# Designs tried in a protein design chat: VHH binders against Stonin-2 (STON2). Part 7

Target 1, 311 residues: Stonin-2 (STON2), of Homo sapiens (Human) (q8wxe9r568to878)
Amino acid sequence: EEEITVDVRDEFSGIVSKGDNQILQHHVLTRIHILSFLSGLAECRLGLNDILVKGNEIVLRQDIMPTTTTKWIKLHECRFHGCVDEDVFHNSRVILFNPLDACRFELMRFRTVFAEKTLPFTLRTATSVNGAEVEVQSWLRMSTGFSANRDPLTQVPCENVMIRYPVPSEWVKNFRRESVLGEKSLKAKVNRGASFGSTSVSGSEPVMRVTLGTAKYEHAFNSIVWRINRLPDKNSASGHPHCFFCHLELGSDREVPSRFANHVNVEFSMPTTSASKASVRSISVEDKTDVRKWVNYSAHYSYQVALGSIW

## First folded at step 26 (VHH; from j6 with E61K)

Design f1
Fold by OpenDDE, fold request of step 28:
Structure f1 (fold): chain B 311 residues (1-311), chain A 120 residues (1-120)
Amino acid sequence: as target 1 above (311 residues)
Amino acid sequence: EVQLLESGGGEVQPGGSLRLSCAASGFTFSDHYISWYRQAPGKQREWVSIISEGGDTNYAKSVKGRFTISRDNAKNTLYLQMSSLRAEDTAVYYCARDSDYPEYDWFDVWGQGTLVTVKP
């Protein structure tokens, strides 16, 4: 059987404000990849939910692809693979191409606007310094304003969530311990029922705690990395905050740097959805009637959450 | 300050032609999609036409074949050439800039509009 698979992948990058995590700046790159197994010279036509096509679509019933979105998007800075007829695109906004055989390749890319007002979750982080004691606390909550979070039945998860807290080089030694096998990073204790506040933790060793996931210093990122496999958590009530806590007692107040990181890094992926709401509305393969057509969507998010001044 | 300013409106007879202009300032005009909207008396605002950064266009069915949207990036100006005008084309015409911010539904800047009246 002949088949064509269209992968629509969004990459979100941006900066969000402290607290409510309002998007201050963002960039969405949409990349469309094609994998086809078609005999002979196959001419394919791809139709997107391009605002410039709205109202002018001429598509056969058999070529219509199911879509979940009714939105139309603006494509910016379109770039195409050499197999695309760009003249046809500019004249009709149809993506006409002869795919590479049995090879996955990027057909096109374009810039879009983020389709949501909020990100899937918010991250509030508080940092405090008392003498030689440093505390970092974060509260993660699913956003009710994010469309994928509105209906539990159709909820799209955030996967492989990574929250990175940059650590000053001087502090790295505090988060590493010597073991029989060499130096290992201190790992956070997991306590699902814990609420973190101002804790008077007495001790010379750093204390890290999480209510969900894992946290440890990772050298590759020069950060304490809070990892969560999936959000929302299946075992938690909707809207329940997840917390990260780190307490560090330094030898002296002189070891406290003059400034801390000005942001936290957040990264995660979302399957079966897009950030832009770009959608494939139609796929046509000329002179072929029995072609299986597939469309996959995914989004990757990478952004910085601004931190307020600690001083 | 970011602004759009429409001009060229007026009274015209049915079958006549009129050219509207929209002058943009305060932003990089060439980086944006720009649209024309219109609002007839007692009716809701409706989309008329849109032009991409590269000059690709789309039109509402009601104006397709009669209206032509164009842009001059060097002059930061959007145009709407209207031909074969009809009474139902009577409206205040607005130009709108697309937005890159999620807080807005695609457009974040509007002009004050220019009135087009088609009557015998």
Scores: ipSAE 0.796, ipTM 0.918, lowest interface PAE 0.6, mean pLDDT 91
Fold by ESMFold2, fold request of step 28:
Structure f1 (fold): chain B 311 residues (1-311), chain A 120 residues (1-120)
Amino acid sequence: as target 1 above (311 residues)
Amino acid sequence: EVQLLESGGGEVQPGGSLRLSCAASGFTFSDHYISWYRQAPGKQREWVSIISEGGDTNYAKSVKGRFTISRDNAKNTLYLQMSSLRAEDTAVYYCARDSDYPEYDWFDVWGQGTLVTVKP
């Protein structure tokens, strides 16, 4: 059976402010991949919600694809696979191409602005140094201003959330493969408030605690990594923050560097959603009417939370 | 900081032509989509035409085939060549830099406007 699949993947990168995580810099790169199983010389047309085509679409009703947005976007820095007729694109904004058969390939890529004013959650981090003791504490809260968080019926989770706290090379000797504490075992103990207790702990290993997910040093990233499989958490009360705590006692204050980190790295994926609001409005296959047509959306986020001043 | 200055408006007979200009300053003109809008007295602003940084264009149905948008990035200037003018084209014409966010579809930077009057 003949079919064509269009995969739309957004990649968000940026920098957000400390505290309230306002977006200071953002970049969204959208890549569109095609996988098709079509016989003969199959000329295809792809229609996006491109503002330059608005009101000028000539598309058979059978080629119209369901969309999740009524918005129109501006495409910047478009780049195309060689199978795309770029003159047609610039004359009519129609993406006309002859796909590679049975081979997934990148049809095009472009940049857009991020379609939201906020990210799905905020991360506040406090770091302190007292003598040879270093403490790091973070509070993660879901953002009420992010569109996917405002409607439970259309909510899309953040998956494989990874929060990375860079570790100075001088401190690597003080970490183990796994935290002493770092699983849901702390949720009941911490839900009484937003703060973790702070107590000096003897020995050479850090004390790490989380209310959700796990935390451990990961050599691949040279960082303490707080991992959360899914946000929002199905088992947590609305409005309560998710917390990370780390206490490290160095052998002496001479081992404490003057700088801890300039930023915290945040990374996660959101399936079936769009950071750009790019949407496939139509797929046409010339001279064929019995072709199965599929569109998939996904977004990946990778950004830095600025600390302003290192500790 | 950002400034847009329209010029070229005036009175014209039906079927006549005018060329509007918009001088831009205070931003990187060549990196932006730029639009013309118009507003007749007592009505809401309506979109007229848009041009990408690379010169690709789109037009409202009411002006398609009669108006031509263009830009000169070396002079930071946007143009609207208007022909076959009709009484319903009478309005104050504004050039605008469109919003940086897709959820906004309104002017985020405004020009003074230039009046076009098509005589009865």
Scores: ipSAE 0.458, ipTM 0.787, lowest interface PAE 2.3, mean pLDDT 80
Fold by OpenDDE, last read:
Structure f1 (fold): chain B 311 residues (1-311), chain A 120 residues (1-120)
Amino acid sequence: as target 1 above (311 residues)
Amino acid sequence: EVQLLESGGGEVQPGGSLRLSCAASGFTFSDHYISWYRQAPGKQREWVSIISEGGDTNYAKSVKGRFTISRDNAKNTLYLQMSSLRAEDTAVYYCARDSDYPEYDWFDVWGQGTLVTVKP
């Protein structure tokens, strides 16, 4: 059976403010990948929810693809694979192409604007220094302003959430333990019922705690990495904050750097959704009537959250 | 200061032609989608036409085949060539710049408008 699969992948990058996590700047790159198994030289036509096509679509009923969005988007800085007829695109805004056989390839990419006002969750981070003691605390909450979070029945999860706290090189030794089997990183203790904010820690050993997921120093990122498999947490109420806590006691106040990281890095993926709201409205294959057509959506988010002054 | 300024409006007879201009200043004109809108007396504002950075265009059904949107990036100017004008085309015409923020419904800057009156 002949088939064509269209993957629409968004990549969000940006910077957000410390307080309300307002988006200060961002970039969304949309990439369309094609995988087709079609006999012969197949000519395919792809239709997007391009504002320049709105009201002028000429599509057969059989070629219409189901869409969940009613939005129309502006495509910026379009780039195409060599198999695309760019003249046709500029004349009609239809993406006409002859796909590579049985190979996944990027057909097209373009810049878009983020379709939401807020990110899926907020991250508030507080850093404090008292002499030789350093504390970092974060509170993660699902955002009610994000469309996918409004209805629990249709909620789209954030997957493979990674929050990275850059660690000064001189502090790395405090998060590593020597074992007979090699160097092991200190792992955070998980306490789902804990509320962090005024925790006093006594002792010379570093303390890390999380209410969800795991946290440890990862050399690959030169950071303490807080990992959460999925948000929202199925075992927590909507709006319940998830917390990260780190306490470090240095040998001397002189070991406290004059500058800490000015941001936290956040990364995660969302399936079945688009950051741009780009959508495939139609797929046609010339001279073929029995082609299975698939469209997949996904979004990857990578952004920095600004940190305030620690002094 | 970001600004759009429409000009070229006036009175014209049915079947006549008119060319509107929109002068842009205070921003990189060539990086933006630009649209024409119009508002007739007692009616809601309606979209007329849009042009991309690259010059690709789209039109409302009511004006398709009669109106032509174009741009001169070197002059930071948007144009609307109107032909075969009808009484129902009477309106104040506005140009609008696209926004990078969804909060502004894709447009964040509007001109003051120019009046087009089609009458015998």
Scores: ipSAE 0.803, ipTM 0.920, lowest interface PAE 0.5, mean pLDDT 91
Fold by OpenDDE, last read:
Structure f1 (fold): chain B 311 residues (1-311), chain A 120 residues (1-120)
Amino acid sequence: as target 1 above (311 residues)
Amino acid sequence: EVQLLESGGGEVQPGGSLRLSCAASGFTFSDHYISWYRQAPGKQREWVSIISEGGDTNYAKSVKGRFTISRDNAKNTLYLQMSSLRAEDTAVYYCARDSDYPEYDWFDVWGQGTLVTVKP
């Protein structure tokens, strides 16, 4: 009947280079949330894979939580909820707290280092301007250097992938159409077997194409948004590139801005995993033996990718 | 240039004490975990102790209760106070900075080391 759930949520933010998408700068914030249903006064102890605890863990067998990582991490800039005894933490690195009853709350947060050398996938983007014609092309490939991509059997997917191409306000009208039902955004044509590079486009209407997912202008982001529900694609080889193509013919060269966005925005989530490799090693509840204990992991990625060459 | 420089090594009798220092330069010392390692003759390098930015510490079992790691962020200096020294503590002692790069799991900068010899 009694239970405690620990959610470990990582937030990755950063900037990556064009081409191979090398991480130029990044920040990983780990947030631990607690939801507990415990009768009476409950004193809880949380143990993390903190390097400052390594070799000195004193926990009961029943309090040991299964972990998938053998790594130990360094916690930076720890901040705690008021229910945490910070003195105990600094003396023993045990997170001692009296949880809020039946309320989900953030117990603590800390900064960590990204545990991987590469991001789950790379995005190469090329932009060309010829007179009043503008073309944007992107190639997305799963990264072989990312640990979760090495074994298809243990693959952790990227979910709700969002790639945003900022659109100048002056161009927005080109990606929207008036209809009897109201104004609608132009949607990309999906061609799974298409390879983009030297595409001939005729006509004055904008052309968008994708090999996977959907793409359209979204006002909320002032961007053309390429959305992919899940990566890797189950129907494609792991190394197969997924492509986005956009062709725009403006009315005049004068409509071409002197400056373009210098980046594409990428956002997605990964379930059951973390960016930091932070792990809950133990959960104890004082004077209670029949407590169900749960740990969930997730990571959210949000970063900018520098644009490719402009021709 | 990022640099760590150990000092304070020497010869000491069993049961004696010695204090090592590690001077850091070229980076924000206060932002990093710092560790002591040691390598005995013919043995692999082993972790000795670690200290966080805020001064929280951890020790290898072999040195716990005998060694004390500390830091002075104002002086960019790491210390290792060694007491009740034993013959098996004879080693070259190194300080190391934690890594902010994914390419390194633990530490990315090492000093040249200082020799500690425990003998009668």
Scores: ipSAE 0.805, ipTM 0.921, lowest interface PAE 0.5, mean pLDDT 92

Design f1
Fold by OpenDDE, look of step 27:
Structure f1 (fold): chain B 311 residues (1-311), chain A 120 residues (1-120)
Amino acid sequence: as target 1 above (311 residues)
Amino acid sequence: EVQLLESGGGEVQPGGSLRLSCAASGFTFSDHYISWYRQAPGKQREWVSIISEGGDTNYAKSVKGRFTISRDNAKNTLYLQMSSLRAEDTAVYYCARDSDYPEYDWFDVWGQGTLVTVKP
């Protein structure tokens, strides 16, 4: 059976303000990948929700793809694979191409604007230094302003959430412990019922705690990494905040660096949705009537959240 | 200051032609989609045409084949060549700049408009 699969992948990058997590700057790159199994030389036509196509679509009923969005988007800085007829695109905004056989390849990419006003969740981080004591706390909450969070029944999750707290090189030793098997990183204790707001911790050893997921120092990132498999958490109320807490007592106040990281790094993926709301409206294959057509959407987010003043 | 200024409006007979201009200032004109809109008396504003930064175009069905949108990035100017004008084309014509964040799907800058009157 002949088939064609279109993958629409968005990559969001940006900088977010502290506190309210307003988007200060961002970039969205949309990539369209094709995987086709078609006999012979097949000519394919792809239609997107391009504003330049609006009102002028000539598509057979059988080639119409179901879409969840009614939005029309502006494509910027379009780049194409060599198998695409770019002249046809400029004249009609139809993406005409002869796909590579049985090979996944990037058909095109373009820049878009983020389609939402807010990110899926907010992250508030507070850092305090008292003498030789350093404390970092974060509060994570799902955003009510994000479209995918509005209906619990249709909610799209954030997957593989990674929050990275850059660690000064001088502190790395404090997060390592000797074990029978060698050096291991200190891991956070999980306490789902914990509230970390003003909790004082006594002791000379670093303490990390999370209400959800896991946290440990990861050398690959030179950071403490808070990992959460899925947001929102199925076992928590949608508005329930999740917390990260780290307390470090240094041997001397002289070990406190003069400069700290000014941001936290956030990364996660969202299935079945896009950041741009780019959508495939039609797929046609010339001289073929029994082609299975699939469209997949996904988005990857990577951004920095500004940190507040430490002092 | 970001600004758009329309010109070229006037009275024309049915079947006549008119060319509108929109001068842009205060921003990088070449980086933006630009559209023409029009508003007839007692009617809602309607989209007429749009042009990408690369020069690709789209038109409302009502004007397709009669109107031509173009741009000169070197002059920061948008044009609308109107031909075969009809009485129903009578309206104030506006140019509008494509917006980014936070108005992702809209236009954030509008001109004051120029009046086009098609009458015998």
Scores: ipSAE 0.644, ipTM 0.863, lowest interface PAE 0.8, mean pLDDT 90
Fold by ESMFold2, last read:
Structure f1 (fold): chain B 311 residues (1-311), chain A 120 residues (1-120)
Amino acid sequence: as target 1 above (311 residues)
Amino acid sequence: EVQLLESGGGEVQPGGSLRLSCAASGFTFSDHYISWYRQAPGKQREWVSIISEGGDTNYAKSVKGRFTISRDNAKNTLYLQMSSLRAEDTAVYYCARDSDYPEYDWFDVWGQGTLVTVKP
């Protein structure tokens, strides 16, 4: 059975502001992969919502694909596999190619801007340092301004959310538990007799609490990692923040650097959605009518949230 | 400050030709798609053409085949070569840097325009 699959994967990167997470910098790299099982070296055409082809599409009605957006996008810095006729692309914006059979390959890549004003959720982080006591709190709230959050019937989840809090290596000895699940806490051991510059100085174990997911120190990232399987959480009220809390009492204030970290890293995936609003509008395999055509969208987000002056 | 300055407008006979220029400053011209728009008296502003940073183009149906958009990134200048001009091409022509954020309202950067009049 003849078929062709078009995978559109967006990779968002950026920097957002402290508190309200305004997008300060953004970059989206879109990669399009093809996997085809076609008779012969069939000539194919791919139609994107490219503003430079708007109004000039020459596509058989049978080749029109359901679209995810009415918007047209600007493609920057296009790069193509050798099977694409680049002269045709630059003359007419038609993506004409002969795919590799039974072999998944990257047809093209390009850059776009992020198509939303905000990210799917915001992360507010507050830190305090008082002597040898360090506290970190984060509040995660689903964004009402993000398009995928506005209609519960078409809502697309954020999956495998990972929030990383970089930790100086000298603090690693203070983390002995590998995870905290739900509203659990582990009170840090406290040395009541400790004095700076004395023989009684010692560190204590941290207390970590989360209201959703798990949190533990992960050596692979040199960070405390707050992991959430899926957002929004089905069992939480709309607008309810999800929280992370960490309290650490260090053995002395000599273990507290002037800056703990200047950012928090956020990473997650969104299936069936697009950060760029890139959309496959058509797939043509010569004039064949019996080819099964599949389009998959996915987006991966990896960005930094700026922190305050003391953490 | 981002600035776009159109020039080259004037009066021309039907079937004649005219070349408009748009000088850009205050931003990295070579990194942006740039567009021409026009506004005839009593009508809404309409899109005319667009060019990518790499020189690929698109045109409104009403001008395709008669107008040619081009750019000189070394001089930060956008051009519109107009040929086979008709009375309906009479308008104030604007160059504009389009927003790259299709989901948001952004302030579009527009020039003051240059008047093109096609005489009988």
Scores: ipSAE 0.462, ipTM 0.787, lowest interface PAE 2.3, mean pLDDT 80
Fold by ESMFold2, fold request of step 28:
Structure f1 (fold): chain B 311 residues (1-311), chain A 120 residues (1-120)
Amino acid sequence: as target 1 above (311 residues)
Amino acid sequence: EVQLLESGGGEVQPGGSLRLSCAASGFTFSDHYISWYRQAPGKQREWVSIISEGGDTNYAKSVKGRFTISRDNAKNTLYLQMSSLRAEDTAVYYCARDSDYPEYDWFDVWGQGTLVTVKP
C-alpha cells in the first residue's frame, strides 16, 4: 500500500559536427520527481551515484536499489525543492527530504555531462545548389554499438524521432502541395539514377521522399519535419541507412540565399535510460521497512547537427 | 592555454607532513571539480582526492583522515595538505581538471607533477 516512486529524467541538448556528428557542445539537465503515498510525516533519503559520496555511503541493505551503472558522476548547479534539507546535502551529500503527500513534485535538478562518446545514430546531410535547383539529402545511420545484440537492456529505442530542416520564409510557398512519400518512391529513384517520368510534372514542384517515416512542411516549426516513430526500425536490416531527399526548383537562381541553413535540428526520446548515467543507488524511508520503491529513467534529446561553420 | 603547475614536493621522513600546491590558468577555475592523482614508480595512476567548485570533498580510502584537499578560487590554486606520511605515499603527484568521465581523455588536463619521497 505504501510506496514511493522516483523519476529520473535527463534533457540532453547540444551541437554536433557535420558528417561524423562529433559532440561539440552539450548540456544535460537532470530532473528528479517524487511521487509518494506514505502514512505520516516520513523522512526520506535519496542516494545518487554522486562521486562526492563514493566510498562513504551508509545505507541499510533493504534501502539499496538495483544498480544501473558502475559510473560515478559529478553534480553541478544542484537546485532543490523546499522540502530538502540543503544543509545536510552540503555537509554529507545526502538528499534528505519530507515528500509532499500524494503529489508528484520536482525534488531536485542538476547539470551533468553526456556519459557516452557518441549518440545513438548519426545524421549526414548534403546540400547542393545548381542554378535555381536546390537539393537536400540526409542519411541516418544507427551507431555501430547501438545495433549490436550483446545486451538487450542496453539496446533502448529512440522514439518519436523528429528531424527538422529550417526553411527560409521565401521557400514556404513551394511546400503547400507536397505529399508525403514512402520508401518505394525513394528506392525507385535511387535504382534508376534520375527521376523517371519527371517530364510529366512541372519542374517547379518540390519532391520530398523518405525511406522511413514521413516528411512534410510544418508551419509550427517553419521547417520540413522528418518524423520516425522508432529507431532502430523493426522492419529494416541492422545497420541499414535511412534517407531523406528533397528537391526544389526556384524561379530564378537569384532567389537562392547567399547562405544555406546552418543546422538541422534533431529530437527524440529514449525510455528506460539515462543520458548522464545518473542513477538512484538507494531510497530510505525512516521508520518503515515495507515500502514499495520504484525508479524510472528516461531521456529526451534535442540537438543541432551543423551543416557549416558553427559560430 | 590550460595549464596546471604543481609544486611543494620533496623528501620527508615517515610521519611527516608536506603541502602541495597547484597553480591553475587558462580556464575558469571556480567552475570546475579539481583532483589530485598520484603515480608510484611502476604502478598505475591512482586517484587521491577531489574537490567540487563549492568546496565539497572526497578522498581515496588510503589517504582519508591524513590528507586534506582545499582550493582558493581567488588565487586559482588547489592544495593538498599531507600528514602522517608513509612509504606507500611515495609518488609523483598530479593535479588535474578531470573530465566528468575519466575514460574520455579529451577532457583531461594534467600538470607535470611534483615528486614526493617518503624516506624508509
Scores: ipSAE 0.424, ipTM 0.777, lowest interface PAE 2.6, mean pLDDT 79
Fold by ESMFold2, last read:
Structure f1 (fold): chain B 311 residues (1-311), chain A 120 residues (1-120)
Amino acid sequence: as target 1 above (311 residues)
Amino acid sequence: EVQLLESGGGEVQPGGSLRLSCAASGFTFSDHYISWYRQAPGKQREWVSIISEGGDTNYAKSVKGRFTISRDNAKNTLYLQMSSLRAEDTAVYYCARDSDYPEYDWFDVWGQGTLVTVKP
């Protein structure tokens, strides 16, 4: 019983602008991992939607894989595992290799250009400092221009969304309270009647509110982390913004650091999709017809949203 | 400023040869895929050939075996060696650089073009 699994994972990183989240810098790294259980020293070939092989593919019908896109992509800075014949790749753009048996390994990696004009959602953040009072507000909206958002019947979710607001060390005492018996963190919960905007708060107690997910200070990141399990939210109207609010009163205006956080970190995963639109078009294992073949796609996004002007 | 300037066009007899050049300036030429395109009067622009940073190439079916794309990264110059020219190769030829920005267009900088005419 023979099988081969090809995992295609895209890792997007970058910087987006304040407000409209225009992509200012981007880097997409695609890693392809192989896990195979094959008899003998099987020679394999992998076919990608590489523009340099377009129109020149020589593939047996039995080796053709279902396509996920009609696009062809440019591969930059290809790096290969030692089992890949690099001369064959550069002469014919064929990825020829003998996989490690029963061992998941990285076959290759390459850089691509991000294949969309926008990210799956936008995050607008407004901050204000008035004396010793600090307020942070964020509005999250799904992007209608992102391909995975265009058809509600085939929409691919953003999962495990994490929005991190760096917290200066001077502020940490206001978010983490230690009791006699242990340490506790201030946590925001969904407030069903909440209204955001000009809000009066009493005393020096910090207030955090969200309309979706949860928010709390997490020492592992030195940040307030707004977590959302899944976007778009099933229970919200299309186009409805999701909000985060935080109000903090410091002990004095001298506790306001001279350097404020200049970005918010955003991180999430999208299953069964790609940031590069890389696609496996074929998998061959010698001339065998009885090998089970699997392809998995996923994308991970990790980027910064600017809070100040860089222009 | 980023610039691409084609040269080397002209009139040739059927079966003849011609070499086009594309001089690049204002960017790191060696980091980009570069392509040739062509457009006959009244026709849509069509892709001719592409070359990667490292020199790997691909060609449109209509020119494969007759045209050769190459690059000299030290001189920031792209070339297209055309041979066995036919009347249907008559067009304005353009070079184009790949895009550095997230968008669905492959290329973001184009030259002015150079005219190639193959006599009937």
Scores: ipSAE 0.526, ipTM 0.821, lowest interface PAE 1.9, mean pLDDT 81

